# Ledger of designs, part 41: VH-VL binders against Putative dimethyl sulfoxide reductase iron-sulfur subunit B (dmsB)

Target 1, 262 residues: Putative dimethyl sulfoxide reductase iron-sulfur subunit B (dmsB), of Halobacterium salinarum (q9hr73)
Amino acid sequence: MTNYGLVIDQERCIGCQSCSLTCKQENNVPMGQFWNRVLTQGGDHVDTPSGDYPEGGDGGTLEMTYQPTACQHCENAPCVKVCPVNATYTRDDGIVEIDYDKCMGCRYCMAACPYNARVFNWDEPEHRPEDGTGDVAERPQGVVEKCTFCSHRVEDGLDPACVVNCPADARIFGDLDDDDSTVSKYIAEYDTHQLLDEKGTDPSTYYINGEMSPGRPWKSKKLESELDDDEAAKAARRRSGSVENGYDVTPHVPAETAGGDD
Below, E stands for the ipSAE of ESMFold2; O stands for the ipSAE of OpenDDE; V2 stands for 0.75 times the mean of E and O plus 0.25 times the DockQ between their complexes.

## First folded at step 13 (VH-VL; framework fv_bermekimab)

Design v03 (from u04 with light chain S30R R31S; at its last look DockQ between E and O 0.33; V2 from the best seeds 0.00; counts 0 for: pae E 4.4 > 2)
Fold by OpenDDE, look of step 13:
Structure v03 (fold): chain C 262 residues (1-262), chain A 122 residues (1-122), chain B 107 residues (1-107)
Amino acid sequence: as target 1 above (262 residues)
Amino acid sequence: QVQLVESGGGVVQPGRSLRLSCTASGFTFSDYAMHWVRQAPGKGLEWVAYIDYDGSYKYYAESVKGRFTISRDNSKNILFLQMDSLRLEDTAVYYCARGTYTYGFRDAFDIWGQGTLVTFSS
Amino acid sequence: DIQMTQSPSSVSASVGDRVTITCRASQGIRSWLAWYQQKPGKAPKLLIYYASSLQSGVPSRFSGSGSGSDFTLTISSLQPEDFATYYCQQYYKFPYTFGGGTKVEHK
């Protein structure tokens, strides 16, 4: 059975916020709201390091760790349990969604979510730009909304927008029930943790710590399961460091305009 | 018994202020959004105002916006409607109504008061 | 604002008759529609919520149907106590709005 999950390599994350912005655009997230946030372990403010500033020539203990956070799509989702009208539900593929036609705006699910991953439309939502990049319906006033793992894309055989548009390839999406999937392999091979694991929510999101992974293995919009053997092999070769396509980072030295000696 | 009882209606002069009260009993008042609905004599129903369960959010009909203020005291189980700058078109029976759902945003009205009449002196 | 249009504005019927009242919204409101009964000098009474859910204590002769923009209230067999004015109301978004009402009168 398919069970979609997300691996986020925190070692690869550069805090660029591309995931939050692309999510907003793809899913027509209203102004002032974010489904995907990039938090820092050092504090509530953006780009807050943890630890102490270096003193006396020592290296200090400052560490910048980004914590991209969205709906965790929990297997044991408290938001599903508390919904009095069953508007929040778990799909067969493990994605937790909201039936917006049933949502009565009680916000029990927001209170139940330990990750603060849900937002509420108090007013009629405004969008900028007016049209997003995804084929998704706007949500009305009075409903809760959150990350859907871009279910509209997944249904079309595509990875979530935040995954494909991550410049650091820090986000890997796939089937947790497939041992051959990159997400399953990374969970097995690297040191991973889940947020608030003590809460018993059983998140479908994993964070890599310590050793950096190769990241997302391919620059395709397709799901890993849709890759043919050749594409998978190419992706594997890219991981093995045979970067044939050297990004010629030749610094464009601006041609010194030869000042004519008049 | 679940009950809402309105009070504070009466005869008023245009431009004056009036404060309506609605006392709730028989249920956990603080768990429900509350509404005011009015009905002009011989006319239909008009929604007036909404207040959420803790008073943090309020919505008003355009016809009363800027003039009316909805509020609540959950410690006393009372809903209020402060009506300022009253107009002749505000003549109506004013009902307080409970939303159907605890902490609800989208509510039908399952409990109504008997209403209180606001009218104007000629 | 969402406009709610009820039809007919009045209906003459006899005891035992089937009575149908229609409510149309100016836009889609999904199932966020309620029906109320109001008798002269009394507060409205909730009959149906969420388009088709019967309020507790309401007789089964009352039923609601519809979704999107078109809704109906049906009284399967009109009783003497059912002569009243009926209102639809959308609660899809603010401002909440009511239909103009339908008066059910004796034939």
Scores: ipSAE 0.819, ipTM 0.911, lowest interface PAE 0.7, mean pLDDT 90
Fold by ESMFold2, look of step 13:
Structure v03 (fold): chain C 262 residues (1-262), chain A 122 residues (1-122), chain B 107 residues (1-107)
Amino acid sequence: as target 1 above (262 residues)
Amino acid sequence: QVQLVESGGGVVQPGRSLRLSCTASGFTFSDYAMHWVRQAPGKGLEWVAYIDYDGSYKYYAESVKGRFTISRDNSKNILFLQMDSLRLEDTAVYYCARGTYTYGFRDAFDIWGQGTLVTFSS
Amino acid sequence: DIQMTQSPSSVSASVGDRVTITCRASQGIRSWLAWYQQKPGKAPKLLIYYASSLQSGVPSRFSGSGSGSDFTLTISSLQPEDFATYYCQQYYKFPYTFGGGTKVEHK
């Protein structure tokens, strides 16, 4: 049984915002909205560093921790429970999704989500760029949106766009029910936490803080001989950047008009 | 029985104001988005205005924007349309209409009133 | 604004005839389309919502089909009470818009 999850290594994260911007490109996220936001934590005030400022030639003890925050794809999801038309639902693989054809825009799920992970299209959404990027249809006025774990990519055997394009290799995606997956190994090896775990939502996103992980395995010290067959195939395709042996790991972009909703 | 009843139509002079009311019965009014739709004599239907179930969001057709105001009183189960600066092209039967599903933002119109006529003397 | 083009403007038909009415949107509206019936002096009545779903209490001789920008309403066997004007309406984006109507008349 598959149960997808995400590990974010906050010790590796440099706060570059690549994950938020890549998410906008891949998922056609409307202008002025973000499904994923990178927050600064650890300071005494909003978006400030913690610790001592540099002094005396030693650089000080200035501490800054970044917290990329999106939908946590909760196992005990309040957004699923409150949806009166079952437009929000949990897939068999643990991904929480929205059926936009059923969503009637009541916004109860936004009020129920403690992570503020959902946005609402009050007006006609505006997109930039508009040149047909991404294989994801635009969402209309009057629905809520959120991170999807890039289910369109996952169904094609690819990792989410934010995972692949993290320059610090801080994001690891995989099957939490597979003890040999990198995400499961990191949860077992490193001290992890979940956001607002006292709320009982049971998030599928875990955060590493305190000890830096090797990162996503294709750029870590993990030997290539220690990868399973799927990991080895992804690593080979990522290095080559081209289609080989009939497998295509590049994002699918339709040759004709995209969207399908127009 | 689920019902919508419009009132407040009549004969007015151009440039004057008129307030239409729509009284709802037989359902929980505060759970539904509401609309005004008008139909000029012998003509087709024209959507006029929208109000969300709690009144937090409103939208108007361009032809009435700035002149008409939609509102609701959920404690009295009444929908209103305040029509200011009336023009001859506003001559129509005005219907109130209910969205089909509770808490719906986007919905078809499953319940309609019988309409109230607005016409002009000058 | 999304314009709805409805055709024909009128149909002369007899009881028992199959009647087809078409509606085209100026841009894609997925399946957010409704069909209404209106008799003289009466308010419109919802027949079909979401392009093909029958409203409660509507006879099964009415059916809707289509998606994207092209839609049809079909009356499989016209009955005497079906002589009326029919409107399509998109509810995909504000402002919501109606087609111009199709009057189904007794031959």
Scores: ipSAE 0.179, ipTM 0.617, lowest interface PAE 4.4, mean pLDDT 84
ESMFold2 (binder alone), look of step 13: mean pLDDT 93; pTM 0.954

Design v04 (from u04 with heavy chain Y103W; at its last look DockQ between E and O 0.68; V2 from the best seeds 0.00; counts 0 for: pae E 3.2 > 2)
Fold by OpenDDE, look of step 13:
Structure v04 (fold): chain C 262 residues (1-262), chain A 122 residues (1-122), chain B 107 residues (1-107)
Amino acid sequence: as target 1 above (262 residues)
Amino acid sequence: QVQLVESGGGVVQPGRSLRLSCTASGFTFSDYAMHWVRQAPGKGLEWVAYIDYDGSYKYYAESVKGRFTISRDNSKNILFLQMDSLRLEDTAVYYCARGTYTWGFRDAFDIWGQGTLVTFSS
Amino acid sequence: DIQMTQSPSSVSASVGDRVTITCRASQGISRWLAWYQQKPGKAPKLLIYYASSLQSGVPSRFSGSGSGSDFTLTISSLQPEDFATYYCQQYYKFPYTFGGGTKVEHK
């Protein structure tokens, strides 16, 4: 059975916030709200390092660690359990979603979520731009919303927008039940942890620490399962091969408009 | 028994202020959003104001916005409607109503008070 | 604001009759619609919530149907105590709005 999950390589994450912004645009997330956040382990402010600043020219213990955080799509989801009207539910493919037509806005699920991954539409949602990049319906006032792993894209055989648009290839999406999937391989090969694992929520999100992974194996928008073996192999070869695609940053010297003497 | 009882209505002059109260009993008042609904004589129902279960959020009809203030004291099980700058068009029976769901945002009104009449002196 | 158009404004019926009242929203409101009964000099009483859910203690002769923008309240067999004014109400978003009401009168 398909069980979608996400691996985030924290060693590859550069804190650029692309995942947060692309998610917002793709999913028509209202102004002032974010489904995806890039947190730092050093504190609540953006780009806060942990540890001590170096003194006397010594190395110190200062470390910047980004913690991209969204809905964890937990297998044992407390938000599903507490919903009095069963608006929050787990799909057959492991994605946790909200039926917005059933959501009565009690916000029990927000209180139950240890990751603070859910937001509430107190007012009629506003968008800038008016239309997002994805074919996703806007959510009304009075409902809770959160990351859906871009279920609308996944249903079309595409990776989530935050995964596709990560410039550092730090996000890997796939089927956790497929041993041949990149997510399964990385979970097996690298040092991974889950957020608040002591809570017993069994998140479908894993974080890589320590050794850096190769990251997302290809630049395609398609799911790994939708890639031909040859394309996956080509993508792997391109990563191992020489950086021949030098960004020819040839500065377009603007053609000097010859000042006509007349 | 679950009950809401309105008070504070009466005859008032235009431009004056009036404070309505609604006393709740028979249920955990602090768990429910509360509403005011009014009905002009011989007319239909008009929603007036909403207050969340803890008072953190409030919403008003455009007709009363800036003039009316909804509030609550959960320790006393009382809902309030402060009505300032009263107008003749504010003439109505004012009902307090409970939302159907605990901590609900989208609620029908399952419990109503008997209403309190607000009228104006000629 | 969401406008609620209720029809008819009045209906004359006899005991035992089937009575149908309709409510149309100016936009889609899913199932966030309630029906109320009001008798003269009394507060409204909730009959139906979430378009079709019968409120506790309400007789089964009352039923609600519909979703999106069109809704119906049905009284399968009108009883003497059912002569009253009925209102629909949307609670999809603020401001909440009511229909104009339907008065059920004796024929």
Scores: ipSAE 0.859, ipTM 0.934, lowest interface PAE 0.6, mean pLDDT 90
Fold by ESMFold2, look of step 13:
Structure v04 (fold): chain C 262 residues (1-262), chain A 122 residues (1-122), chain B 107 residues (1-107)
Amino acid sequence: as target 1 above (262 residues)
Amino acid sequence: QVQLVESGGGVVQPGRSLRLSCTASGFTFSDYAMHWVRQAPGKGLEWVAYIDYDGSYKYYAESVKGRFTISRDNSKNILFLQMDSLRLEDTAVYYCARGTYTWGFRDAFDIWGQGTLVTFSS
Amino acid sequence: DIQMTQSPSSVSASVGDRVTITCRASQGISRWLAWYQQKPGKAPKLLIYYASSLQSGVPSRFSGSGSGSDFTLTISSLQPEDFATYYCQQYYKFPYTFGGGTKVEHK
């Protein structure tokens, strides 16, 4: 059984917007819309810094924590519950999808989503040349859309575009039901949080703060599950802080999700 | 019980303006998208304009875009069509129509008004 | 724009006859098609929506079928009140468009 999820290491994230831009390019997202946004947190207002400013001769610090935000692919998804025609549904692998031939455009799911992750295609999308994998060419008018976890890539054995193209290796995608996956191990090893977890939506996206993880431990475009034995071994060493090329290491937490609870 | 009543049609001169009204009763007007549809005498039906349930989005047929403005007053249950720069080709019976679904976008038209005729002197 | 082609343009029929009207879209519209009846001097009346769903208060002798590009309205046993003009309409995407109409007349 597969249940896809995403870990975003906010200690590694540099706020570069690469994930937002590559999402638009890969999915042919219409002008003026974003399925994935990079927000800031820790200030008094959205997209403002936090911390102390210098005053007189005393020191101060400014910091800005970046929060990449898209559809959380919730296990208890309010958007699925409110859809009157069952156009929004959860796949067996945990990806929340929309059947555009069933969507009647009522936007109840937009009102129900606490993350504001859904957008509506009011106008006929302008036809654009293929820039991504060639799997998505045109966005349909009159439907609600959102981050898809790049299901078209995942079905081809590839990680989402935003994961592959993160220069800080801050995004890790994998099977939450596989205790040996990097995503599961990072959730077990690091302090993580979910956005608006008090709402009970049960997001499949987790955020690391406080300790920097080793990041995404493989460099290929493949899903972790599609790595050959050599690639998997290299990923395991990098995740544990051991590297073939002499990089400094961070000690691995030895307890694993499945093995550690026995 | 549920009804739509158009008004404001009449004889106009080319290049002039006219404002159509559609009064709704017997249902919660603010829950439904509304449309204008026209029919030239002896001809078929032509969709003209769409307005969302709260008035936040509007869409127009190319033949009227830039000349016609759809609007609504949800507090008075009235739909409007402001028709500017009128042409002879705009001669038709104008119907207001309710979309089938609450908060609808992809809608059939389940309630229609009686229609109001717009014609030209020349 | 999606063009809707109805056929035939007219039908001469008697009470009790089965009448079939076809509507073809210039591109796929899934099931986003409606059928309307219009009598002279009156507004159109919705019969069928979502290709095959019967509108409340419409007699069961009316039925719709089809998906994609080809759609059919059937009147299983024509009644005197069914002599009228029938229109199909796509509502898959803007601009919403109607077929040219099919006049069902007595003869």
Scores: ipSAE 0.383, ipTM 0.719, lowest interface PAE 3.2, mean pLDDT 86
ESMFold2 (binder alone), look of step 13: mean pLDDT 93; pTM 0.955

Design v05 (from u04 with heavy chain Y101W; at its last look DockQ between E and O 0.68; V2 from the best seeds 0.00; counts 0 for: pae E 2.8 > 2)
Fold by ESMFold2, look of step 13:
Structure v05 (fold): chain C 262 residues (1-262), chain A 122 residues (1-122), chain B 107 residues (1-107)
Amino acid sequence: as target 1 above (262 residues)
Amino acid sequence: QVQLVESGGGVVQPGRSLRLSCTASGFTFSDYAMHWVRQAPGKGLEWVAYIDYDGSYKYYAESVKGRFTISRDNSKNILFLQMDSLRLEDTAVYYCARGTWTYGFRDAFDIWGQGTLVTFSS
Amino acid sequence: DIQMTQSPSSVSASVGDRVTITCRASQGISRWLAWYQQKPGKAPKLLIYYASSLQSGVPSRFSGSGSGSDFTLTISSLQPEDFATYYCQQYYKFPYTFGGGTKVEHK
């Protein structure tokens, strides 16, 4: 059973906004709206740096942790539960989507979503250029929009646009129900958290902080599941950090000695 | 039980102003978007204006934009249409209409008032 | 603005006849189309919404179909109370617009 999820390594994220901008381009997101926002986590308010002033006049620093935030594609999605016309639904692969032909614009799903991940087209959407960008159809006035995990790309065997275009390799997309997937391995190996875990929404997006991961370990735009054996082997080596260029970097001690003819 | 009642229509002179009211009963008025629709004598229906459930968003037909103002008082369950700079083309029965869904934006009109007639004479 | 074109503008029919009224939008409106019935001196009454969903209290002899640009209201067996004017209306985007109406008259 496929169950798509996303891991974002906050230790690798540099706050460059590439994910938010490529999302707008790929998904034909209207002018003035964002499906993905890169927030600054640190101060008393979201999008505020934090830091300590030095004790006793000693040195200090300001720290900024970036939190790219979009729809979390929740397994227990309150937005799906509240939609009176079932325009918001969960696919068999775990992606939460909106059928814009059914959406009547009641915005119940926006009120139910704790992540502020949904936007509403109060007016006729404007696009630059006029006919839009990307191959995703423009949405009309009167519907709710959000991150789709780029399902149109995923159906073509490609990673989401924000994943492939992250210059820090901080975003990893894959099958949470496959224990061999990179997302599953990173969730098992690193300290991860889910946003607003206490809400019980069961997000499919996980955040690493504290210890930096190897990042996205393959270079191509393909989904991990679409890599050939050579590509997959290279990705596995980079993910593990234990083998470079086909040779084992782990110190090797001979395990066995020939005792001779005794 | 659910009811919309328009008032304020009558015979007016061109260029004058008139204020229509629509009193709602039997439902939670503040949960619904509201509309005005008009019908000239012997003619079809023409949508006039929209107001969202809390009054935050308003839209007007081009024929009335800048002259008509839709508003609502949710504490009194009243919808208004202020009609300024009235023209002979505004001669019609004016209906108050409710959208079908609570908090609906894209919605049909399931409850209509009886209509109030606006006509002209010098 | 989305222009709604109804045809025919009038139809003469007898009780028991099947009556079909069509409505064409000038651009795609998905299924955001309603049908109304209006009798002289009375307010319109909603019959069909979302192209094919029957409003509560409306007899099952009324049905709607269509999507995109072409829509049909069908009265399967005309009754004496069905002589009226019928309007389609798009509610896909503002300004909402009505068709010109179809008057169903006694033959």
Scores: ipSAE 0.406, ipTM 0.715, lowest interface PAE 2.8, mean pLDDT 87
Fold by OpenDDE, look of step 13:
Order: structure tokens, then C-alpha cells, then sequence
Structure v05 (fold): chain C 262 residues (1-262), chain A 122 residues (1-122), chain B 107 residues (1-107)
């Protein structure tokens, strides 16, 4: 059975916020709200390092670690359990979603979420620009909304927008139940952790620390499962630096127009 | 028994202020959003104001915005409607109503008070 | 604002009759519609919530149907105590709005 998950390589993350912005645009997230946030381990402010500043020019423990955080799509989701009208539910493919037609705005799910991944539409949502990039319906006043792993894209065989548009290839999306998937391989090969694992939520999101992974293996918008083996192999070869296509960056020296002496 | 009881209505002059109260009993008042709904004599129902369970958010009909203030005291189980700059068109029976769901935002009104009449002196 | 158009404004009926009242919203409101009964000099009483859910203690002869923009309240067999004014109300978004009401009168 398909069980979608996300691996985020924190070693590759550069804190550029592209994932936050592309998510907002793709999913028509209202102004002032974010489904994806890029947090730092050093504090609540953007780009706050942890540790101590080096003294005397020696060493120091100062470290910048970005913590991209959205809905974790938990297998044991407290938000699903507490919903009195069953508006929050888990799909067969493991994605946790909200039926906006059932959501009565009690916000139990927000209180139950240890990741603070949910937002509430107190007012009629405003958008800039008016239309997002995705074919996603706007959500009304009085409902909770959150990351859907871009279910509208996944259903079309595409990776989530935040994954596709990550310039550092730090985000890898795939089927956790497929041992051959990149997410499964990375979880097996690298040092990974889950947020607040002690809470027993069993997140479908994993974070890589320590050794850097190769990142997302291709530049395609398609899901890994939708790629032909040959395309995946070609994409892997392109990253391994055998750029046979030598961009002859020969600087076209503009031909000095010989100034005629006349 | 679950009950809402309005008070504070009466005859008032235009431009004056009036404060309505609604006393709740028989349920956990602090768990419910509350509403004011009014009905002019011989007319239909008009929603007036909303206050969430803890008073943190309020919404008003455009007809009363800037003039009316909804508030609550959860320690006393009382809902209030401060009505300032009253107009003749504010003549109505004012009902307090409870939302159907605990901590609900999208609520129908399952419990109503008997209403309190606000009229104007000629 | 969402406008609620209720029809008819009045209906004359006899005991035992089937009575149907309709409510149309100016936009889609999913199922966030309620029906109320009001008798003269009394507060409204909730009959139906979420378009078709019967409020506790309300007789089963009352039913609600519809979704999106078109809704119906049905009284399957009108009883003497059912002569009253009925209102629909949307609670999809603020401001909440009511229909104009339907008065059910004796024929």
C-alpha cells in the first residue's frame, strides 16, 4: 500500500525559504499564513544560530541549523483523533487531509498538533497574487488548513511544489512502503530523526543530519514512481559531473571593430 | 435546565446607549460561542454579533459595526451587548443565542433566550 | 454578504398536508444551513442544522435536504402545532444571514 513521506536533508538546506513561498503560491495559502515554515534550532527568529560565538578567534560552537517544518502527516495523528466531526482524516496513501465542508472550526486539531502545523482562517482569506500556481480551491473562513503534501499534484503524478522548487534538492518525496524509493533508501542509509518522536505521533517526515545525502535525485517535476528507470539513471549521471556537454564558456570577446583611420 | 435570559431592554432615545445582558445557566458557558440576533417588529431575523468562547474574536453585522460591542464574562456566565449611538432602525427584540458546538466557529443556534425589546420614545 | 432567498413567503395548508419550503443561497455554502421555527411572541426554535440533521427533540416529520446553494425543508404531515413562521439561515461565513421567512397558515 502506498504511504507517502518526506525526507528533508538539513545538511543541504540553505534556509532560502523557497519551500515556504512556493507552497504558499501553489496552494493559495492566505496572506499571513504559512503551511511550510523554515525554523532554526537557535531560536524563534529567522536565521538564529545555536551555540556560542567563537571567542579569541578559536573554534566556537555556533551552528546554523535550519528546521523546515510543516504538517508531518503522522501515522498516529492526534489531529485525526480529536476531530469531533471527522473532518480531518488519513487517506489510503497516508496523506492527512481536511474535509473543508465538514470542518466546523473548533480548532481541536490545532491544539492537538505538537508541531503547530495548522492555521485557522479567522477572516475571509486574501491572496497575493489572486491566483496561485496550482489548481487548488481557496478555503473559506472558519476552517483549519495545512500542508496536504500537495495532494492535487501527487494525484497527477507530480512531486509536491516545495520539493520540486527546492534549489538545494534538500527535500525528497516518495513512497515509504517502497524499499526502492529514494526516501526509503535515504532513511536506511543516513542518520535520520523525526520531530518529537517521544510524542508517539509517528510522523511521515524524516530529517537527515550529519552526513549529507545526494539530495533529490532528479530535476523532474514527476514522482519517482513516474520516472522511467532510464530517466532516473540519466538524472543521476548528470549530477555525477560527467557533463559531457562542455558549456564552451569561451567568452565571446566582442571583435574589436577596427576603427577605420579615415 | 439549559437556559438563556436576556435583560436590559426598554425605551430609549435616539443617540443614547443601552446595555443588554444575557445570563446563561445549565451548561458550561465558557465552552460556547455566543450570538446576538435581533428581530424588528413584524420582520425577519437579523444576526447582530458573534463572540467566541473566550472572547478573543468578535464579528459584527455591518449595520451595527462601530456602534455595538459584544462581550462576555465567563466567570459570571453573562453575555453583553453594549449598544451605543442607537438609531430608530435598531428597534427590535434582541435575542441571545448559543452556538451548537463547543468551541465552534460555524454554529447554528440551538438555545435562545426569550428576547428583550428595545424601542424608542417618540 | 450571502443572500438567502426563501420561498414561498407564505403557504396555506391543512392538517395532514405535505409542506415544502425552499431556501437559495447567493453562493455555495456547502451544508452550513439551519432551519428554525418561530411562533408568535416566541423565540425561534432550531429544527434542522447542517442542512439535514434533525435537532434533538424535533419530530421526525421535519426533514431537511440540499447542499451547495439550494435547500429544502419538508413537513411530511402538517400538525396543528406546526402553524408558524420558518426561517433558513446560513452559517457558512460571517455575516450570518437569514431567509425572509415562510409563514405556514391555516387554509
Amino acid sequence: as target 1 above (262 residues)
Amino acid sequence: QVQLVESGGGVVQPGRSLRLSCTASGFTFSDYAMHWVRQAPGKGLEWVAYIDYDGSYKYYAESVKGRFTISRDNSKNILFLQMDSLRLEDTAVYYCARGTWTYGFRDAFDIWGQGTLVTFSS
Amino acid sequence: DIQMTQSPSSVSASVGDRVTITCRASQGISRWLAWYQQKPGKAPKLLIYYASSLQSGVPSRFSGSGSGSDFTLTISSLQPEDFATYYCQQYYKFPYTFGGGTKVEHK
Scores: ipSAE 0.871, ipTM 0.946, lowest interface PAE 0.6, mean pLDDT 90
ESMFold2 (binder alone), look of step 13: mean pLDDT 93; pTM 0.953

